# VHH binders against Gamma-interferon-responsive lysosomal thiol protein (GILT), part 19

Target 1, 207 residues: Gamma-interferon-responsive lysosomal thiol protein (GILT), of Arabidopsis thaliana (Mouse-ear cress) (q9sv73)
Amino acid sequence: GKSGKVKLNLYYESLCPGCQEFIVDDLGKIFDYDLYTITDLKLFPFGNAELSDNLTVTCQHGEEECKLNALEACALRTWPDQKSQYSFIRCVESDTKGWESCVKNSGREKAINDCYNGDLSRKLILGYATKTKNLKPPHEYVPWVTLNGKPLDDSVQSTDDLVAQICNAYKGKTTLPKVCNSSASMSKSPERKWKLQVSYANKATNY
Below, E stands for the ipSAE of ESMFold2; O stands for the ipSAE of OpenDDE; V2 stands for 0.75 times the mean of E and O plus 0.25 times the DockQ between their complexes.

## First folded at step 11 (VHH; framework vhh_5c3l_4)

Design x5 (from w5 with S31Y; at its last look DockQ between E and O 0.69; V2 from the best seeds 0.68)
Fold by OpenDDE, look of step 11:
Structure x5 (fold): chain B 207 residues (1-207), chain A 120 residues (1-120)
Amino acid sequence: as target 1 above (207 residues)
Amino acid sequence: QVQLQESGGGLVQPGGSLRLSCAASGFTFSYYWMSWVRQAPGKGLEVVSDISEGGSSTYYADSVRGRFTISRDNAKNTLYLQMNSLKPEDTAVYYCAKDESYGPWEFDYRGPGTQVTVSS
């Protein structure tokens, strides 16, 4: 890991309602609470898509999902830092029909478009496919979140729970964010439990 | 074992040029995408340029487009980066990387890097 940071991986797919909600409403707290200082966030846009033997990708939400996943894969390639990566992905997933504006306003339009329209997007998607397929244990649905390589347990049912888990998992030497020292905040009942509309790996969707 | 070794870095004035080379061994070079990545002090690892197996497809970061050119010689197992019109912001350690096909900037194999310093 990077400087002892907690490894937080999100395996998701575009057009997944639960993924969109998690990305837009929950994952942002990593930055709002300065948890990014102790968290290494990585995003994996592939989700429940299927990869055939002939390397054809089939997405649960159809071809549009595949396109958006590829676009996001290209975007992720353009930025070295997790904040910029997240900001773009949040932009797209907050309004998937308006994704063009996200690209236009990204400051990396040319790189993203070149990647998307060329062979690089395909290469990247296949890479994400491999990473997703090799999960241990296999993901059962998306969004699928792992902390230090392990899926979140059933005790994590809210953003607050996730924050607590990240704080507790950190073993680095840097100062903990303020949110991690708020015992009262961590001990209270979560304001909102997750009620995500997850997409299951073994089901086709018709959104 | 996979080995990558960069060379060609150095100190250059703004507007100057450098040509980086990367010698690859221990794997079938022509079967893999290759990348140049760089890391400036205090910054994260940034992909500078990508090139496909046969060299038919090339990609560049916006910051280097028009100035840098990636190429490869598969017969020599060598990757190149021609850097023209260098700027102070190009100062970094440059790495040759066996390109991983996913977004996170974790390359299984990189060279030790070569320092590029652009300064007046």
Scores: ipSAE 0.856, ipTM 0.937, lowest interface PAE 0.5, mean pLDDT 92
Fold by ESMFold2, look of step 11:
Structure x5 (fold): chain B 207 residues (1-207), chain A 120 residues (1-120)
Amino acid sequence: as target 1 above (207 residues)
Amino acid sequence: QVQLQESGGGLVQPGGSLRLSCAASGFTFSYYWMSWVRQAPGKGLEVVSDISEGGSSTYYADSVRGRFTISRDNAKNTLYLQMNSLKPEDTAVYYCAKDESYGPWEFDYRGPGTQVTVSS
């Protein structure tokens, strides 16, 4: 339903190093700072994958990325609450080779495995493909972040910058979290960028 | 405009059964996956079950597996949930949802729900 919360959308792919870092580090702050009280977080696993005319998916980092994107799509389906979704996806993105342990420890192993190994995961991924490919403007790389439908500036790559933009965008009635009162206004970052390794769309490869 | 209307809820003793129905209109029912979603008191929404367009694939939450059966009748634009061996933990409002699926915020196409209460 409708809320006054800031819509934060992350379009990503599971084996992009920049996506992994953003998920593990920056998104963790949404929950650490109680920003979830003013934020609606949505995650869109597909990234720079290609969808052919016959609906075959080809992932930028190979078949394993397609499999992990599908796994994470199943997790997004399995839990409706963003805390549980994030907890699972952070587990996988912290060590993608250990993803089976994340499933076993989730408390939802059978449902996730049935989704992952069946038609449902494909259905979910095709939905995420549609949402990703319909982005306006089209994404140029991942992680691709939108705030209330507008892409973040590519120079915003710190937790403080993200927090400030969420705080400044919030126009609802809920009292702002305390972190918003500590100079949460967007500021010019130092010229130094995170060593975030983005992956470029349209056949580009980021290493 | 998508319209979904659930029915068949009620009060039942543990171990009992109920059959939920959902009448659908305003879209081509047979083109979409459909889902049952529930909300227990004080809890968030949970996807209970999913069914593919033709009914050939079905999926269940671990909490209901083996006890609930989803089905559909595309000629009647109707979705069903057969609920057997009901437990107090199944007490919730049950919603029929058109599956626009990729997260919990995508249940905006759901009916008003039907209450299921399992109590001695």
Scores: ipSAE 0.509, ipTM 0.796, lowest interface PAE 1.8, mean pLDDT 84
ESMFold2 (binder alone), look of step 11: mean pLDDT 83; pTM 0.851

## First folded at step 12 (VHH; framework vhh_5c3l_4)

Design k1 (from w5 with W33S D99S Y102S W105S; at its last look DockQ between E and O 0.03; V2 from the best seeds 0.00; counts 0 for: pae E 15.1 > 2, placed apart)
Fold by OpenDDE, look of step 12:
Structure k1 (fold): chain B 207 residues (1-207), chain A 120 residues (1-120)
Amino acid sequence: as target 1 above (207 residues)
Amino acid sequence: QVQLQESGGGLVQPGGSLRLSCAASGFTFSSYSMSWVRQAPGKGLEVVSDISEGGSSTYYADSVRGRFTISRDNAKNTLYLQMNSLKPEDTAVYYCAKSESSGPSEFDYRGPGTQVTVSS
């Protein structure tokens, strides 16, 4: 069950370049290296958005971000498994202007559209708003990543560092993925450091 | 004029139960999804639960799943929230909320709210 897996949470928003890069290039390694077998990955599409008292959401990158966050929230509700959820969200974040093709090719077009065009997407977003706002400590920027409820240490500066942290954090009894046992295999690839293109959590909007 | 009015709140011991009601008027109730949201002291608004127009689809926050049940009676224009196994953390003002179809980032209306206090 999920109880033995490492909890990996990503708090992000659409149209955030740093978020896009992390989702498309870094987070994918969770699946490529079979780390998903020992990792409980959860995505939270809300980021630095603001929630007013009248239940209006204002997104940092404008209304288009809000729409895309809602779409991705619908994806997270539509698929029960993290791999399918991620695949869809990765599709959208790879080409935000072409998100319609992601929906059409998803195999669950009706479910996604019903959620997105209906009231459920709003309610889901408010749920993510609450989860994001209740972070301890509060997020300072996005993408914001927590491992077992704690923000990543500053020493984590690459996908390889993240993989190592996940492997080390795992306390379950299932077999570890190969990547956890062969630090040597990861060393064969050029080390790519994360680009610090983050969006800071401030009251200013970027539109 | 859209009107929403919550009732059924009060003081209850931990482990107790309450049933909230929301009376709706001024719009075609059966044509809209409805939600319960709450605001605890010092915290922001939280979606507790939602239900589709016909009641066939429901959603619950993780914090209330298994304890709360949302339902509706479209003939009576009424939304309900059965709250069981209440915890001190459930203490909040609870609002009935109406959505609109125009966009994914807004709720149209909410009631004045009803206070729920869970304390020993």
Scores: ipSAE 0.000, ipTM 0.275, lowest interface PAE 10.7, mean pLDDT 88
Fold by ESMFold2, look of step 12:
Structure k1 (fold): chain B 207 residues (1-207), chain A 120 residues (1-120)
Amino acid sequence: as target 1 above (207 residues)
Amino acid sequence: QVQLQESGGGLVQPGGSLRLSCAASGFTFSSYSMSWVRQAPGKGLEVVSDISEGGSSTYYADSVRGRFTISRDNAKNTLYLQMNSLKPEDTAVYYCAKSESSGPSEFDYRGPGTQVTVSS
């Protein structure tokens, strides 16, 4: 959306530890701090998966990653609102081995299963593959985060660094959330929570 | 602020056809995937069909595959559902839905719906 909201895109894969940590810890603050009122958050599950000439998807962390990417793609289609989409994906990414309870407790188990077991999940994943492969510049690793189309590096030191970048990028007329006026947005990155464990994309190298 | 308005529903005989339309405003229509969802009496919402931003990718629920065709006209900000070979089980309120969120209000993400009744 070009409604003045900051476009925050996350390109990821479900079994990358860095992706899991970013989704659970950093993205949760979009909603905790009411930042969703100025943020257009979009999630793109595909990551470093490969797509063969016959459109067969091979995921970097095995077939379970392909399954979870597809389930999360189904969630992004099943719910129209960002909060509900994120709630499901955070559930899965908090404990990927517990994903079945996330589906059962979602209130939309039939819709998610129909999407996954039918043709929709594959079409969604191919669409996310296209969007991921059209990145300029190409992503080098996941999680790959863009803010208004420009890549952020994986060195975000804290939730406050992400919050500050969103607050500073906002150019709309809506009153900024209260968190945007805190000292965390003014010059300091107070506390490192995580060093993201990124997963590197395939390299086209001549070595 | 996002507005979706469905039309084209009505009473039809089994085997008949209807064409639903959805007029969209308040957002950049061509930037979003769009869906038709339906709710039969006493049942939850079912995603009937989806179409990508440019129209190059479509989805159909198994129950409607081969009978329904989703399309869009991005120049007119309009989403369509051609429904052929209608069956009594297609009786539902049909909603046009924006597939990705741009705000916090549930009403901003779907229209009020249009009733389709298939009765012998």
Scores: ipSAE 0.000, ipTM 0.153, lowest interface PAE 15.1, mean pLDDT 80
ESMFold2 (binder alone), look of step 12: mean pLDDT 81; pTM 0.816

Design y1 (at its last look DockQ between E and O 0.63; V2 from the best seeds 0.00; counts 0 for: pae E 3.0 > 2)
Fold by OpenDDE, look of step 12:
Structure y1 (fold): chain B 207 residues (1-207), chain A 119 residues (1-119)
Amino acid sequence: as target 1 above (207 residues)
Amino acid sequence: QVQLQESGGGLVQPGGSLRLSCAASGFTFSSYWMSWVRQAPGKGLEVVSDISEGGSSTYYADSVRGRFTISRDNAKNTLYLQMNSLKPEDTAVYYCAKDSYGPWEFDYRGPGTQVTVSS
C-alpha cells in the first residue's frame, strides 16, 4: 500500500444491488470527507463469479455482469488515481443500462474501449479473479470490504462506522481529515444502518 | 529469484530514438504479461505499454501511442521498447515490470534505466 495510508479494498460485482448501493451511496464518503488523503482505496470487480479450468468466467448475474465487470476493470486500468476510477465506476453502477454514456463522457473513451474490446480486459479480470479467490478468509458475499487486509467486523454497520474505522486505523504522519477529529461525528450513532442486499457466494442468482 | 534488468537508456535530442531492452530471469517469461512503466521527475508511475505472453496483444498509453513499440523475444527472455520521435516529456526512468494482472501493480520491477530527452 501507499505509505501510511489505510488499505481499503472492495470486492464486488456489477448488477449486485448491495454492491451498487454501497458504491453509489457509501463509498463516495471517502472523497466527500477527504478520507482519500489517508486511504488507499482499491476496487476488485469480480465478486462471486466462477473461473473454470479453461479460464472461462461465469458471472452470478449473467453475461451482462461479466461485461460490466470487464468495463470497470478497464476503467481501473485507464486511470491511475482512485478518484477518477471511482467516479467512472459510480457512474456505471448508478445506471448500468446507461453505461455507454459513462464511457462517452469519460474523456478516455478510446483507451477504455481498446482495453474492453481487446485482451487486456480479460487479463485484468483474471487478475481480479485470482485476488478474490486468494482472500483470507474467503469472502462469503459481496460487497466484501477489507480494511488493512481484514474483513470488516459486524460492528461496522454504517458509513459512519466505516469512517470511524478508517480514522482509527490510520497511523500515518499526515494531518487527519476533519471528519476524523470531530468528536461529535465519532460519538454519534449512525442514522442509517446498512441493509444491503448482498449477493452470497455459491448461490446462483436468477437475474 | 525473479530478476529484471533494463538497458538502452541515455540522452537523446528531441525527435531522436532509443531502444530499451529488459533481460528477464528467474521465472517463465513466456507465461506472463510484461510492461514498461516510467517515472518522470516529480510525477508518479505511469504505465507506458503492455504486451501479452505471446506478444499478440499490445497496449499503449495515449501519450506514447504511435511513437513507441513494445515487443518481446521469449526465446531470449527479453522485453523491448522501441521509442521513436522522443519528446522532452518522455524524460523519465523507465522500468521493466512483470505483470501481476492488477491495473497498476507489478510483481517485480527492474532497477530502471534513465531516458533523457533534451536539446
Scores: ipSAE 0.302, ipTM 0.699, lowest interface PAE 1.7, mean pLDDT 91
Fold by ESMFold2, look of step 12:
Structure y1 (fold): chain B 207 residues (1-207), chain A 119 residues (1-119)
Amino acid sequence: as target 1 above (207 residues)
Amino acid sequence: QVQLQESGGGLVQPGGSLRLSCAASGFTFSSYWMSWVRQAPGKGLEVVSDISEGGSSTYYADSVRGRFTISRDNAKNTLYLQMNSLKPEDTAVYYCAKDSYGPWEFDYRGPGTQVTVSS
């Protein structure tokens, strides 16, 4: 963490519909509204997967989810900057069946493929498993979002709620992005638009 | 106590070569993946290369592939990075790291060695 930036961590899995929507729409606002200037975004692909005694990963939405989680872990390893990481992961999460096109068009195809098709992706996923399993409190569902280390409750139901929470949490000296002064980001809206389609931690499945 | 000490940095002209070493102690070196990471002035960390426990798998960032070679000597607890065809863009502090799970979580790394590539 940079001085003053809000630490926003997303713990997720690639085929959870709520995770896909949060990544594509809600996180998109960080970059569309220049919130990235006050936000330190980190993504943790693993979600509700389980580790067996022999370290076999079983993903809640089947083997394809395990593969896409590994692909996205490789992207997080390949790019050091959050905008590039997000751009790739948004591409995949916008159309998971089209993920190969995202790799081909990334400008880093060789590095991603070497990681994805080799032992490195497996090692990275075990690291994200450790980070996810060490959450305090333990996550109950995904997408699981923490702001400065504290989980956001299920009141985060729209982009307006996330933007407001980031703006209100920022304690740095940089001038706030313009969106932080909008009526939506400064009001406590009495009505929530909708809830994400979350995936609960105690429903692990094996495809 | 995990100890990692990099050496071999210095000033070199573009096109030159350097060999970095990292002496490791305080843990069973052969049981862990090792990485080289670098930080250019004013920039974040970049993972340059990784090597598996026994050395059977290696990975390189596209920016260094074909120019850098990671290796390890488990009998001597030493990690190496051979850097050839150096460019000004390679100027950075280079760190060896143990257990580089997740690209930005370098809990165990050395103090680094400066590499400067300039005319």
Scores: ipSAE 0.390, ipTM 0.733, lowest interface PAE 3.0, mean pLDDT 84
ESMFold2 (binder alone), look of step 12: mean pLDDT 85; pTM 0.858

Design y2 (from w5 with P104S; at its last look DockQ between E and O 0.64; V2 from the best seeds 0.00; counts 0 for: pae O 5.9 > 2)
Fold by ESMFold2, look of step 12:
Structure y2 (fold): chain B 207 residues (1-207), chain A 120 residues (1-120)
Amino acid sequence: as target 1 above (207 residues)
Amino acid sequence: QVQLQESGGGLVQPGGSLRLSCAASGFTFSSYWMSWVRQAPGKGLEVVSDISEGGSSTYYADSVRGRFTISRDNAKNTLYLQMNSLKPEDTAVYYCAKDESYGSWEFDYRGPGTQVTVSS
């Protein structure tokens, strides 16, 4: 990333409860704390889905997960900036049954629907499949978070730990956001330990 | 080595038309989705239009829908963008891109671009 931004990649699937919590709560802090100025956030919807030899995608939480992953892939294509991408995906992940309202209120309904209902969404999902399958080391569960290409350190046990790791990893020329100082790093919310409801990757093929 | 070369840009008045072309070489053109991407002054990139490998599926940004038409000729390894009813807001550098994007806005394989300017 330009200016030495910290690369934060989230590999996820839309109906995993841990993914929903991470997107809504933890990623929300990236924008609340202005960390986006030193962070290059990328989202990879595919998760623990399986890809057959015939390129058929089977999602861990059923066909609805495949559909919502595709919808979110379309949003990632529709907006170039991470703030707009996150705003839409947070809307969906806050209430997946209400996704249609997120589309209607996005200001990009026609473009998103054309992508979602057509061949473009499938093309995008196959690309995310490739990126997820090429992870080294392979992911073991979702949400799977990498910082500068490496899975999070075991010492990361809270959102505040993640913020600290981002601040410490930044090697760029831009001044750090105020949250990177100790006086601004504390959360006002009840402290949440990272006991996310993860969904484990299926190492065996389900036939 | 992937090579993409745009042409056909220029200055037009509002309501005018232009046809952009993009010559492609160094890869199997017919195996890839292709895109037109633009960058207006002071703005980020915008995907204007996408087209599937065989040309059967096309997609357009809301800002150009009904006015622009993407097409391709796989025998000539050429991508096209017909731009009608041009507006000052269409002023941008237009890039032809080999679309390996999966939601990434890197567009690693794009040409140098062609300038389109729409003004009175």
Scores: ipSAE 0.578, ipTM 0.828, lowest interface PAE 1.8, mean pLDDT 86
Fold by OpenDDE, look of step 12:
Structure y2 (fold): chain B 207 residues (1-207), chain A 120 residues (1-120)
Amino acid sequence: as target 1 above (207 residues)
Amino acid sequence: QVQLQESGGGLVQPGGSLRLSCAASGFTFSSYWMSWVRQAPGKGLEVVSDISEGGSSTYYADSVRGRFTISRDNAKNTLYLQMNSLKPEDTAVYYCAKDESYGSWEFDYRGPGTQVTVSS
């Protein structure tokens, strides 16, 4: 792992409205505020999908979700850096129907397509399935966010709260981003609280 | 317990070739993807190549594609990396890894590594 950085994991699925909003509108702050310098962001595209005994994956929002999850898994494999990973996934989740343009403009079209069309995408998805399934405690819905291996508590109700938690969790020796210095004074209520349309894990598939 | 042991590294001139081997034990070798990763001086770990359980699927980093070939012998629990047309920038410690990264670029098990040095 990346030494000293705060571990931030997002467990999500494509075509989940709450996931899309979080990825597009909230998660980007990790990069906008330079928090990526102290945060190890990892994305897990599987969510509430089900894995059968014969290793067949059934996604909550149907086959299209499965395809997009696999595509994003390939992106995660293609780029080792979290910024490039996020940029691609943000592109896809901003317009899921226009995902092809994201691939075309990625600069890594062949690598992504080779992964997606081959056995590698399947392998990656199965891996994410296992990682999602092994969460402790189990996720109840997506998007599901963990900080240093623990789900966000009820005190985190906005992006600002998340930023504050990341800043407070950091124990490394590098200089804190400017936003962390200002967050210490953030006794103010967040301007925008999360009202995400989450997808619950206990609900049946709907496609 | 899982054990991986690399061999075959050494000093070669630019344009030369090496063949790395990795002996695996302590797990069902044929049930897992396997990878070669390397770390050059002052740089982080780089995934060089990986291969599926049966060898039908492979991955190569752009920097080594066309020059390196990954293969495996499941009967011998051995992973291979044929490195041709070696360049100075290929100089690194090469590790055999059980591929459980699933896009995270982290590996649970690696060998101690074998040094590859390409120099005139």
Scores: ipSAE 0.018, ipTM 0.397, lowest interface PAE 5.9, mean pLDDT 89
ESMFold2 (binder alone), look of step 12: mean pLDDT 84; pTM 0.855

Design y3 (from w5 with Y102L; at its last fold request DockQ between E and O 0.58; V2 from the best seeds 0.72)
Fold by OpenDDE, fold request of step 13:
Structure y3 (fold): chain B 207 residues (1-207), chain A 120 residues (1-120)
Amino acid sequence: as target 1 above (207 residues)
Amino acid sequence: QVQLQESGGGLVQPGGSLRLSCAASGFTFSSYWMSWVRQAPGKGLEVVSDISEGGSSTYYADSVRGRFTISRDNAKNTLYLQMNSLKPEDTAVYYCAKDESLGPWEFDYRGPGTQVTVSS
């Protein structure tokens, strides 16, 4: 069902202010503009965490980040559809201290909790670690976005720019969303440029 | 090469039971997590149940918890799914999968599937 769709991957970590902002305020446009019909969105919660030789994970924002990443990893697995996945992640990242309510209201509480409290969460985190570490080129910061396997161009500095890039990248056979046919909206200067407080891969966080 | 073959599907009445089996070959079965996933008409792949390498850890989707039981026999390279109290909503093609995935989008190693139809 995802054949021919644009591959959009977000590599992020919990408690990263820029990640939170991007997820909550920007990424949702994929659904608002019906771009999900031509976009395969995948979320990768690991970010700048480090994996030691003994497979210990150290997160940039501390243990709480690790927990939230693991929780989100579990949640992502529970839904077949990207909208549900995103909705949950957005919920958590909107208020990380209130993550329990997200789980409670998810409709998948037991599965998420079982995964989180068991060894499955660790398995998943290690998987995300591998995916993140294998990026080419390596990510420099989070949030890190790739489109069809390539980092976003420096010219992409707003959600509108991202939308345009997705539209242009699509080579499928299905009908383009309306937003893609709106030349006026795609060609105008962005109303709001991203000013994300990113977390750099080579720095310790001070948040 | 990895080979997986599901069996045991069929048509059953609501409340009925089925036991699915999956014969695995071409890889060290006991070294991998295994999963049952299903795809209902018009829907994407959904993880039904997971089991760790040795079978010590099992996980279930909320929709099947208490009704389905995943198990494995590593000596026989076989994965099982006992499905009790079946509901129409359980109607789907069920796949056995070598679980190297982060989510439903990455189940590349799975069998051809077995049809399970629950209908009165």
Scores: ipSAE 0.879, ipTM 0.948, lowest interface PAE 0.5, mean pLDDT 93
Fold by ESMFold2, look of step 12:
Structure y3 (fold): chain B 207 residues (1-207), chain A 120 residues (1-120)
Amino acid sequence: as target 1 above (207 residues)
Amino acid sequence: QVQLQESGGGLVQPGGSLRLSCAASGFTFSSYWMSWVRQAPGKGLEVVSDISEGGSSTYYADSVRGRFTISRDNAKNTLYLQMNSLKPEDTAVYYCAKDESLGPWEFDYRGPGTQVTVSS
């Protein structure tokens, strides 16, 4: 990406409660605090879905998850900027049953609907499947978060740990956001609030 | 290896038309989705249009729908963009892209671009 920005990748699925909370709350801080000026945020909707040899996708939380993953993949294609992408995806993840109003209010209803109802959404999801399946190490659960290519485990997936890690990892030329003075000066992480409700990969039952 | 070469850009007045072409080589053109992406001055890349392998599906950004038409000729390994009713907001470098990417930040296989300038 852009020189100096911290690479923050989120590998997720749309109906995992931990993914929803991370998107709404933790990623919200990136934009609420203008951390996006030093962060290259990329979202990868696929998660723990399975891809068969004939390229059939089966999602961990059922067909509605497949549909919402595809919808969010379309949003990532529709907007070039991460702030617009996040705004739409946060709308959906805040109330997944209300996703139609997010599309109608987006200012891109036709493009999103065309993508979602056509072959483009499938093409995009297969691309995200490839990116997710190529993770090294393989993801064990979602939300799976990498910072500059290194996975964050659940012991560091707290609101204050993420902000501090972004601030401390930034080596670029842009002046640090104001929040970095409070987070970057700490010698230890604040206590965690609540652990995210993650969804584990490889939940198939053998018969 | 992969080569993409855009042509057909230029200076036009608002309301004018241009036809962009992209010559492709070094890969099986008919096996890939192709895209036009653009970068306005000081802005990020925007996906303008996509077309499926055989040309049966086309997609457009809402800002260009009804004014731009993507097409391809797989026998000639050529991608096209017909641009009508041009507006100053369409001023950008236009890139032809082999669509192995998930969005404008993933277009590793694109040409050098052709400048389109729409002004009085």
Scores: ipSAE 0.667, ipTM 0.861, lowest interface PAE 1.1, mean pLDDT 85
ESMFold2 (binder alone), look of step 12: mean pLDDT 83; pTM 0.845
OpenDDE, look of step 12: ipSAE 0.842; ipTM 0.929
ESMFold2, fold request of step 13: ipSAE 0.660, 0.631, 0.586; ipTM 0.857, 0.852, 0.824
ESMFold2 (binder alone), fold request of step 13: mean pLDDT 83, 83, 83; pTM 0.843, 0.847, 0.843
OpenDDE, fold request of step 13: ipSAE 0.872, 0.874; ipTM 0.946, 0.946

